VHH binders against E3 ubiquitin-protein ligase UPL5 (UPL5). Designs and how they scored, part 7

Target 1, 342 residues: E3 ubiquitin-protein ligase UPL5 (UPL5), of Arabidopsis thaliana (Mouse-ear cress) (q9su29r532to873)
Amino acid sequence: SPEALHGGLFMEFKNEEATGPGVLREWFYLVCQEIFNPKNTLFLRSADDFRRFSPNPASKVDPLHPDFFEFTGRVIALALMHKVQVGVLFDRVFFLQLAGLKISLEDIKDTDRIMYNSCKQILEMDPEFFDSNAGLGLTFVLETEELGKRDTIELCPDGKLKAVNSKNRKQYVDLLIERRFATPILEQVKQFSRGFTDMLSHSVPPRSFFKRLYLEDLDGMLRGGENPISIDDWKAHTEYNGFKETDRQIDWFWKILKKMTEEEQRSILFFWTSNKFVPVEGFRGLSSKLYIYRLYEANDRLPLSHTCFYRLCIPRYPTITLMEQRLRLIAQDHVSSSFGKW
Key: E = the ipSAE of ESMFold2; O = the ipSAE of OpenDDE; V2 = 0.75 times the mean of E and O plus 0.25 times the DockQ between their complexes.

## First folded at step 1 (VHH)

Design b3 (framework vhh_ozoralizumab_d1)
Fold by ESMFold2-Fast, scan of step 1:
Structure b3 (fold): chain B 342 residues (1-342), chain A 121 residues (1-121)
Amino acid sequence: as target 1 above (342 residues)
Amino acid sequence: EVQLVESGGGLVQPGGSLRLSCAASGFTFSDYWMYWVRQAPGKGLEWVSEINSGGSSTKYPDSVKGRFTISRDNAKNTLYLQMNSLRPEDTAVYYCARGDYEFWSGSYDYRGQGTLVTVSS
């Protein structure tokens, strides 16, 4: 909760002397569940890509929102430094602001498709038709609705008196996009960047870090790649305790995993590690090797995991059919996100 | 036209206090982060304080922390810097600066004319 983040949890994080990936993995999981929880209103999901988040302009109603965004910046910086996947993606608009880059019309297509289509129509209208209809009555203003209050914001000096026409409509759209998407979250972006920089060397500004990346690079760092998972690579980075690599149960495990759908494989990975995706460089890019531990009792039970250590615990299943049934059950999203983790 | 006009500088003895003001016009003051930046004779620009758009969050470098306080009055479009326990090394031209829309460390899209603060006996 916001109370917990502001109180003991936030203070404990600020006072950390040393961090290791295995020690912090459960911390990152719990903290990110709170930060990106819809009830906390710090972030909004993108309308057309629900995996992506951007700061909520309405977060300003909470007087503590600056502290929460600074804290989020610290968490993300620490996760990136330790190659810990947080499992969330940033909206392109938020990424561009962190990089200090201007937001273009194409950049808002997946953030706000209605606005994108409206602005595209303004730019693509026949110039003579646009001008003969007095620019559809448009002036250099943005009409806003915040917390039920309507307001009119001038995009430039005397914008209320400046008509949009075929010669200035590109400038109008550029200013409209900036005011609609960049300006309302500027404080949140600056607080995030402040927290982010405090975890990195102060000689590297946040703009320089993000400006060196494409959004796809950041996606890979935060979530891992969308490429199909190499089961051979996964196996090559897995060690065993209580099983020999040559045991028939281990052979069955990898055969079952190879037959699973990509979605099921990612669910197994998430159950095992709290990461749904593999870094672009493969399993060597994960913060730890993976381990399969034997459970010595209850040879028909569901697997357990200890995600802080990339540990999957399974009994010595008597048949491949039973193992497959148990693994497919934990591969279901509703089971893999809540059951058997410690 | 964006305008930032600093005032309140002058000669003060070591250990003394001064209050700087910056009158902002030509933009929506309450939408912007604001900064105080100084330049000592023969030195580069040094950031000395920042404040967010609403006034709830401030930050200072160690060189002035505990001695300087930044504040703002959004109803009056005015930024302030209260300087206490002044030292000879605080001698500089002090600039009021507006934060830019393309954020990066040390980025200012507009700066005032400056006000001179001299700390000497």
Scores: ipSAE 0.000, ipTM 0.275, lowest interface PAE 13.7, mean pLDDT 79

Design b4 (framework vhh_8emy_2)
Fold by ESMFold2-Fast, scan of step 1:
Structure b4 (fold): chain B 342 residues (1-342), chain A 122 residues (1-122)
Amino acid sequence: as target 1 above (342 residues)
Amino acid sequence: QVQLQESGGGLVQPGSSLRLSCAASGFTFSSYAMHWVRQAPGKGPEWVSSISSGGGSTNYATSVKGRFSISRDNPSKTLYLQMNSLRPEDSAVYYCARDLYESSGWYPFDYRGQGTQVTVSS
């Protein structure tokens, strides 16, 4: 039961504390690695940073999910109270919801780049152009697509009948963001907060813990330092289509990537997968293998990617110099966010 | 340098058909959703139609749905608009426009061509 699980973990925690701090740190790390395992339905990895987690809206299919989120809150509270780094980070949106703060457009920039860009353009579009096109046909609805099924959620009463225009588009964007990011995980956040606060209340007076922190402060408490990307680990989890592993172009690719700066490597990873950071367990923690596909088009074109399938598509570049030039172009932050990603 | 060059406009009678073309250069055409936008004299721009980067998905303004058909040929970097059953209210300068980023959302455009004039007169 959840009560028995809480009690058992508390007793293990007490026993580990008696044996030393190193054993205690490993225990919290292993427990959190299991809780935040993407193979479970409880949490999802953040879109732009594989180290970060947010509650899974689909966790509600398990009737016990409220108990598991409460338990997770208790575990994280205990780890923070004992200054134990658990090796997981929270998504910015999840962090803000724990702090009781509204999610703004800027807060979703790295969480959902496509929605961020779309909403920003809605807000920045010329008012005359926007209104002359009937708000581009937009109404106060959120359209969702899951497993090929399209659904429509009203953002306000009679939202299907309320047109978006230059005067109400900020309200539209605010409601769209709230319904897309805050509302679907509201129960999970509440249960986590209940377990978290209950642990603090039992040991120390309750505090608005998350409200007084920046995300970067919480990051330091939960994980500590940054780890560089292992190119050898990246290569070991990459497969090829249209190239042989022994092809000159494949050898060139890994040599170029290894010579890149850490920031350039993260930009290539982002272009390829929509994620800038590797899971704490390495590339084996990704939901899929990575793939390099051959393009049978012009041999001088920029790479393309299909991020949902972890596919990087490149032509058979004739020289290492040309490949390096093309890869460095997509490694620039502004370019990797805008060119050739599907 | 991004370039979009429209062609195929002209003076036609109501009920006639026209096919507009847009030749694209200076970017990876196959990576971007594309739009047709029109502007009638004394009116603001009106979105007409959109097509996804791969051509598998299309959308149309209510005023043209069932009469117009958008298509693309990625190898030749060309966008098309087949206009059937033309009406006087379809008279406008037609512009080819590139979406800012490849997405299933088809709202803004960041580059627009010079336009091609379509006049439907009785």
Scores: ipSAE 0.000, ipTM 0.127, lowest interface PAE 22.4, mean pLDDT 77

Design b5 (framework vhh_7b18_3)
Fold by ESMFold2-Fast, scan of step 1:
Structure b5 (fold): chain B 342 residues (1-342), chain A 122 residues (1-122)
Amino acid sequence: as target 1 above (342 residues)
Amino acid sequence: QVQLVETGGGLVQPGGSLRLSCAASGFTFSSYAMGWARQVPGKGLEWVSYISSGGSTEYQDSVKGRFTISRDNAKSTVYLQMNSLKPEDTAVYYCAREGYDFWSGYTEFDYWGQGTQVTVSS
């Protein structure tokens, strides 16, 4: 399982202490790809930005989840200390909790758009209209479904009996957001912070460290380079299985990639490696070489990838036109939006 | 409940042979592709070989012609026959199962064994 792989990598990291940037970089890429893999129960991708992660409340099903979050805190602290860009981003809610800051309504806009809009309507509704309609029947409770169980959580003592009105709706929204987004991951945040602090030898407490930063500053520390991707560098760090470098399909592949837009190239890189950004030093900074594998199936099949091994699997497409069509379909599925930029 | 257990590692001289076995349990073995990966101390994980549920095989270029992957679905076991071993083949060898994630559309290794040490030394 992902948990078994994490356990194995954790033991290797503890047994073979990394002393140089190259060794540390290899482990960070492998470990972070597995820890932040959405198929793993530890973290969830943000709905509006697939690059961003927050702890999964359901991770508690695994009794080892506290150890994994402590380990993750150690890994991130070590990466920051050694200035290694691991290619993952934190959800704003997770970042704020690490900083020891209260989560406001504006902070959840990109985390949960539906709840953001609902809460905005509650706060912006005319006071007289709101009160004349008995606060829309709202009480100080959160209705939730956790691990397949439907539950009603009281936001305050006797919350089921406390009606929401124009005078207390701001408090209602604040408590609702805290219970929905902050409280369910408190243990995960605690354990992450323990690991983070332990690696820093208590020299810089997590709240002190994160409070000095905007989320965008942390993004810059954790994200790989955002300069245009060098296709020649990419090719130089790619090996082949089932193809020869001189095969016409391999020539077509690199020609197609060179013709793609930067966003399309980043989408192909993400499909191939689960990373959209190349390390600052280029492709040599990746934990492994990239591989193009031949599929001996249908000659019109969509590409497949094995991201843990940087494998892109493609059939021997009969024409460059068909290969380009298939690669562009893969590129479209993972086109990113960042800062509302084109 | 998914378990992968590797056996067959050990010390061998250059030019020698070893056969690794991976016993799988907790899933319908015949429905999954299986692979082998290796890690040299102080280096990253490197894919070695792959066998599909249908029996199609693939190899990393440095082991092609020397290593053979095979499977026995009746025994829920995947094998790696390693011939003409070189010092460069010294590594911990891991067995892995390949899963498909509907939501991401990706195929990737989702379960791993604990690994078995192979040392090629004179």
Scores: ipSAE 0.000, ipTM 0.153, lowest interface PAE 21.5, mean pLDDT 78

Design b6 (framework vhh_8pnl_2)
Fold by ESMFold2-Fast, scan of step 1:
Structure b6 (fold): chain B 342 residues (1-342), chain A 120 residues (1-120)
Amino acid sequence: as target 1 above (342 residues)
Amino acid sequence: QGQLVESGGGLVQPGGSLRLSCADAGFTFSSYAMAWYRQAPGKERELVARITSGGDTNYADFVKGRFTISRDNAKSTLYLQMNSLKPEDTAMYYCAAEPTYYEGSWYDYWGQGTRVTVSA
């Protein structure tokens, strides 16, 4: 954890005396760079929107984490009061927890797509088939792995002994979501809310403040509008396997991408990474480089992706026209966004 | 969808008594700490009384000696016995299921509330 964040920066904030708008804006920028730095482990980036953050359950290992979350709440409240756009967005689940609202299955679609798909399959499986397979062996427990330790949490009394079936699976999913997303960060949400409310108003509960907003309203206050994707920045953070940067197919790829609409570019980014949006600092903010891997099969097949590794897999297409057709197919909204990716 | 249902509220004269009840589906009740909160018009929601899964109780200073919180895990029901009621006790009373972690949370199961009015 950076020394500046643990000691100096937190103490500097308590003693802060802003002397001008430029000095204040630079201070917010530097502070947010430290708070939302992945190396500090206070916050996690949303899996499918690299601009969005949610508290990290693992932050509890640091005994100072309550102070850091209270400080963060104060910083965000102060930025809102001074109308400073800090370039930080909240994950929908974190926003709902601040508002004191129940998290539904649809609310976690963008936060945890893997869990969303799993829960959706549980709910949509044919009741007769589900029951014939003993609810896939599921019981009312949440399996967790935090800090390398596996643990089993009972979702209800005697949850280890209660089988999931077609009649109770909706209740199972609701409890699973609550324990997965709300419970692990209760202290972080509480401390953030305390700092936020103390700066903004002692008389208004944080739940009341956040309930007055749509997530999109808060987004506008914290970062303003969407920025176009820089294709040059994207290319600068892409490496190749089975292709040389100078290969004609690589030149074609970037030319096609530059000619696409912003919506098409975001669809390609989503197919490649499971994210439609770039971090505020650009592609350098990603946890890894992006990769274009060569497929050594039929030279006319659709692209594939491995989103966990930021890999886009394409064959050595013989023409720019064919490559463009294949890329546009994966950029279409009506095609499953999971088509060819895992 | 966890649902808590409060009942027992009403209009009562100063010095009177009311017993509030909070019923749960019976699914999570025994594993949670349970609490009563109240919210008077134009004021913040405040803790009245809390009871742990093990039966340990805690009370706000303004109700000590007058209110008693209790639970029946077999019936999945929480109670608040309110004696010597005062006009300042007038509020909407809410039942909450909280994690065993005493510090509370911003995402607890809440009931719809039951109205208590103390007036001559």
Scores: ipSAE 0.000, ipTM 0.145, lowest interface PAE 18.3, mean pLDDT 77

Design b7 (framework vhh_etentamig_d1)
Fold by ESMFold2-Fast, scan of step 1:
Structure b7 (fold): chain B 342 residues (1-342), chain A 125 residues (1-125)
Amino acid sequence: as target 1 above (342 residues)
Amino acid sequence: EVQLLESGGGLVQPGGSLRLSCAASGFTFSDYAMSWVRQAPGKGPEWVSGISGSGDSTYYADSVKGRFTISRDNSKNTLYLQMNSLRAEDTAVYYCAKEGSYYDYVWGSEYFDYRGQGTLVTVSS
């Protein structure tokens, strides 16, 4: 039976099926552009990797979201069956849920490093010290904040009254991770799996398919190899504050970046935006333009970034050699992950 | 090899109680969430209840919440389902199911790693 029609997406699927395999690649391109567009409510880009997508918890606002996720599961299954690379990658958490695997603390290390470090500290603290400090005042709750509004979610019945201690802190961390990353998208995962199974085979659950793969295997099937970052595209989507586009320092910046290795370029992008990779559609797919702001401070200072605003802040370096030294220093993984980022 | 052996089913009057047990072997029991899934004659499988590996977190289908209690004894590798205030619509074969993770409970029985042979519960006057 046909699903609810909304935006014509389901109709395009049926039309393409009727026309045969000759135009499948163009159909997948158009359909996936619409499904994985962050401007609609279905999917969000991963915070650690803009190539990757996870279901949007807010998709529940649309009463037709189950139909859309079921349709998406069918589209992905069909692409895999026909060996069509659709150019989308899955977030690690989404992949693990499709495989029916528990999200571990190590699985969120790159997704949410602040939460990772906090949870690791909770688990590694000396038991006697932890208990003597009343579990740091922690209870079985998850604090959420959206647009300045704070909500408290209980991780278990009467969680507000249940203190975290050395005996239950492992359960506390497990429940935090589940509630933060897995529970908000459970229905979307279920509907995707239903659509995927219906296309692939009713008797083959998605778990058996995904459980046999590493994330890297699925990446190869869906996208293929990684493409280099286009520095020209990056530059075209960058604006300046306190510099003119024609300034020597701006010319130096793009020349240095262009001469860097792919790994160094991805480290600079990560420092600037908290993402190592660009969206499939290029820099136009970012939620904002990128900005290079002038620092009116010491002319030899390390760059700073305000990642939520895509701002890279640099002083007016007097030489290209000094600028290169400073940019290469922030391109080192340990520096770009912990220092000068906001 | 994973093995799950259910017991405790039988004929019971409406309003009565039964306790189901599931003996697990072939894996580290405390590392895995466990579920109870039922299948009524001529119907598809229905997830009933789930419990975390530690036993500290429990989940229930709306149809059984407040009447059924899931529990486990990790020292005995045994899963339990205490069923109270039984109704005719609770009549089904009850399966013990091993989950790869506690996320599996949302997907129904077809997505579990392993399911036992089942135990029949008949609620009839």
Scores: ipSAE 0.000, ipTM 0.112, lowest interface PAE 19.7, mean pLDDT 77

Design b8 (framework vhh_brivekimig_d4; at its last look DockQ between E and O 0.02; V2 from the best seeds 0.00; counts 0 for: pae E 14.9 > 2, placed apart)
Fold by OpenDDE, look of step 2:
Structure b8 (fold): chain B 342 residues (1-342), chain A 125 residues (1-125)
Amino acid sequence: as target 1 above (342 residues)
Amino acid sequence: EVQLVESGGGVVQPGGSLRLSCAASGFTFSSYGMSWVRQAPGKGPEWVSSISGSGGSTLYADSVKGRFTISRDNSKNTLYLQMNSLRPEDTALYYCARDQTEYYYGSESYSLDYSSQGTLVTVSS
């Protein structure tokens, strides 16, 4: 039940012994990757920014569609509550819909430049000229063409009979934008919001939550910081057990990490903490400090991690080369989810 | 130019033995530590063994300890790996590598220069 979810979540992978907060974080990340995978057609990449996602209007063909969006709302809400950066960015229109805000002409500027320019011209045209030309022959309808089929949608009752003029052209544009960008995803937004609300306290409606945020704020909450990972910040928030800060292995570790690609660094972080992304605040925004522990086993073994405690266990490698080889192996995607079984 | 050429690989049955050789040229062989690294199909590279420039110090991976012996002949600029009691899991491409320094213990830090070819060892019944 939704109420039970408020008491805390514990996740367990079927074939894994690991459980706890680390597992939960990983689960959020993996589930979101699947939900927002364009191949699954629930969401589409935004036209103006391919990093962002919007509900697929065509997803309604699936009878389970409502359940999926409700589930997505729940997952996102839970991720936010647990302060897990899942790496998802929402489309601006989608965000505005969630917030219950009106979509303005400016909001679609980069999404549909043709429509934006057309609407702008309609609004900025001299009123006398516009009216003398019968409002350019426009009526309160949206003409759509999909797969060669043309359809006419009335924007208001008897819209086909209602001419656009200098006095009502603003209303026309508003209705046009709403019908084109908001209406097609209305059900998905409702379903998402329902799921989202189930996870929030009854005192805070989802619209209120989103309305209090800028899109950038939400981005920060879901994706984390936009800047590259700071190794110095990472180091500053790491403590050592069984190693001294001055040990050569520690020096090697950070040197290796520094020369890694962003993706490799994120993979290491994920292996270490089950966080793929760093909060906007940096490493200080994490639930705890990070820990490097000395692994008192064979000096050629792979590192292991206890993600629930942000603990990375590293053997006392005899050479920087060996350490680098092992860390790079961990940085591979297939190893990053092993929960330290190596 | 640094050149490392491995030889001695082949097909052996479990429990068998092989001796790998690495001919080195293009640098003062005795001034550098040397290492063996292997890569099995579908796996990442695995460090196997290292030997100091003088040959006075050796180190082995736990997986090969007691079975493999690393040695070198500085007069011949050649590195060796005697592999005994071979197992199917030892199947890999074996590479010779030059360490950046003679010493791999203590405060010294170094990287490895790998050969580009390797020698294939296959252990199968």
Scores: ipSAE 0.000, ipTM 0.254, lowest interface PAE 13.0, mean pLDDT 84
Fold by ESMFold2-Fast, scan of step 1:
Structure b8 (fold): chain B 342 residues (1-342), chain A 125 residues (1-125)
Amino acid sequence: as target 1 above (342 residues)
Amino acid sequence: EVQLVESGGGVVQPGGSLRLSCAASGFTFSSYGMSWVRQAPGKGPEWVSSISGSGGSTLYADSVKGRFTISRDNSKNTLYLQMNSLRPEDTALYYCARDQTEYYYGSESYSLDYSSQGTLVTVSS
């Protein structure tokens, strides 16, 4: 419950004493699983990488959220000091803000690919064509849905009256990215940084620490190596529509998946969910169950997916050989990232 | 060669207005958040306001919110602070400060290492 986060985690850490090598790795892992659980409103899971987290802008509805982010900074600093791998990863955008670096267009590709594609199109359009189409009707505003409310945020004074054109579109994209990803979590980032610095006894400012790392370096420090995907856990969190769990096609599906290489399994997961990696908690950490839907059309067609609903659609394949052939085709990176996925 | 030069201070009566300017040189101005920091006689530095590199986001200390407006002109490498409804408590030496990194801005990210003598604001009755 939210109360358990407020009372349990906060008080538990305040009662802890830092003792050299005697600190239990299990404690850090469990505490981080609770902090980074998206059900607890402190952090949101990245849309394109379920292992990665960023502060939740909506956390501000809780008056204690600054204390929780300060606590999180202390926990992460303590884990890094003791070389404990806590099993969480940071979203690139959150990492860059901790490093005090500007968020560029390329940095949001894995955080929000729809916005990435939209902004890239805006910047790459021919200047004359862009201007002849009135800047696609764009003005210096960001439309947002925060805490269930639809708001229009001006990116600059009188932004609703300022048209985007070929001469100012770079400024527009920069302001849009800042307001969408950086500004909404600025307080959370500051509180995290405060806790992080306090734990290091002010010996290393957070920006200096994170600035000299690549995200992949931090990943290694926090999580270590990637754990293999548990097919049994995946199956346990999958439901069926148009198939019975006992159908031979369903048995074939899980047998094929078990025989696949780890890379192929991650490609299937990506096709199905838009994510190659399982949450740190396993499949229970997903926002929904996964579903296998039956297609009542062509018995030899490629699978389809609706990633927003964790839905994989397959026909009633007549043989295991055909099913395996079709699944291996969608397991190819260039296929799983393009047509057939909605 | 990072240099920040403040100007625009003076003597003003309570309720009056002043506009401070800061001329920046030696770095890519638009890439850095900027802050105004003040130091009253016999007191330590107090953060007043910050603005992002793009100018799209601003922050204010509670003591000045609604009275002061921070702005910047990136084409002129200049930071501004419009001060309205001035109070005797606003009497201080005002410093322009660059943030320590290209993105962060606010009360914990500024550096006074590049500031000159500051600009004196005296609010007297």
Scores: ipSAE 0.012, ipTM 0.416, lowest interface PAE 9.2, mean pLDDT 80
Fold by ESMFold2, look of step 2:
Structure b8 (fold): chain B 342 residues (1-342), chain A 125 residues (1-125)
Amino acid sequence: as target 1 above (342 residues)
Amino acid sequence: EVQLVESGGGVVQPGGSLRLSCAASGFTFSSYGMSWVRQAPGKGPEWVSSISGSGGSTLYADSVKGRFTISRDNSKNTLYLQMNSLRPEDTALYYCARDQTEYYYGSESYSLDYSSQGTLVTVSS
């Protein structure tokens, strides 16, 4: 039951491993990175909004796909409950299905622009012109191709025999959208919802949770702020030990960060804090201030960090060139925090 | 099974001294750095001090530098924190934790993976 799973997870961290905010956030990040990795074919990016994910209809060829989607639902529910921002965005169609809501034409605009435009033209064409052209020859069918074979799916009983006209074209578009975008992922949505509900109390169904939100609300809960990292905000929330704010090394540090790419900046933030993403409210949303501590060892040493306490430790580098070299080495590294490994 | 058991907490007057001990078992003690962390009631954890596996390098928070001394005895698998000149703001639950050091491309990142349950230190007059 959901209470047992929550208790089991929390007990595991308390009893068997030291629990710090960085260890928990790293675990969620790594798991989500694997789940939403395009190479694993469980989720696809939306064609017209590459930031967003939707279940892959083709994932059904894997007999384990129901288990994977159920597990994903559990992970997302836990991330929401622990307020961990895992850096994923859901496609609007997927979100609406989780909410148990009907998918309208406007909802597919960023999912499939070509289909959106075609359906919009059908609905907005002058009714007399549309009818005089025999409804463009349309009937209540959806043409599909899978494995090189074309299939015709009737949208209603005897759909092949039902002509589209100005009086029924809205019904046609509604059915077309449902069969094109909702039906192919129904099983994946069902398994995800089962796993999600498993982590909630029996009185909080997933549709109730998602119905209370706009998509933008869920985006904030799962990804955090959409804007680039603000270096000025970062600096404003950083304190120093062993350095003065006016030291040239501190000036160099922020100048170097400002010229790094967003990916490099996120790598430095991750090395420093185990957070890849800044909360929606900015750095003030983190659990504490960030710190830069001076190392009194060799002046060319690579940085250290204590991520559970948001502490970056650097020596008093003699030149900006050396500092930049060392920071870029850290920024080019893969995920480097250690989590319960022997 | 990794175990860290601390002792030595209690009530001390301002200006007094206290020595905390942390007995380690279930791992090769000398291969890991160790840290002391404290948590005042109703506040988040605050790093206090760290020591390398060999004992050759130590780090201190500015708030305790010059007053606290971290040390270890690798023959006894024991970590120590000598706390002198104690102040009321040092009142907290103190616990020891094992650092797991990972190197990547010639650098290191510390994370705390195992910790003790903690011992309460109260500084009051």
Scores: ipSAE 0.000, ipTM 0.306, lowest interface PAE 14.9, mean pLDDT 76
ESMFold2 (binder alone), look of step 2: mean pLDDT 79; pTM 0.809

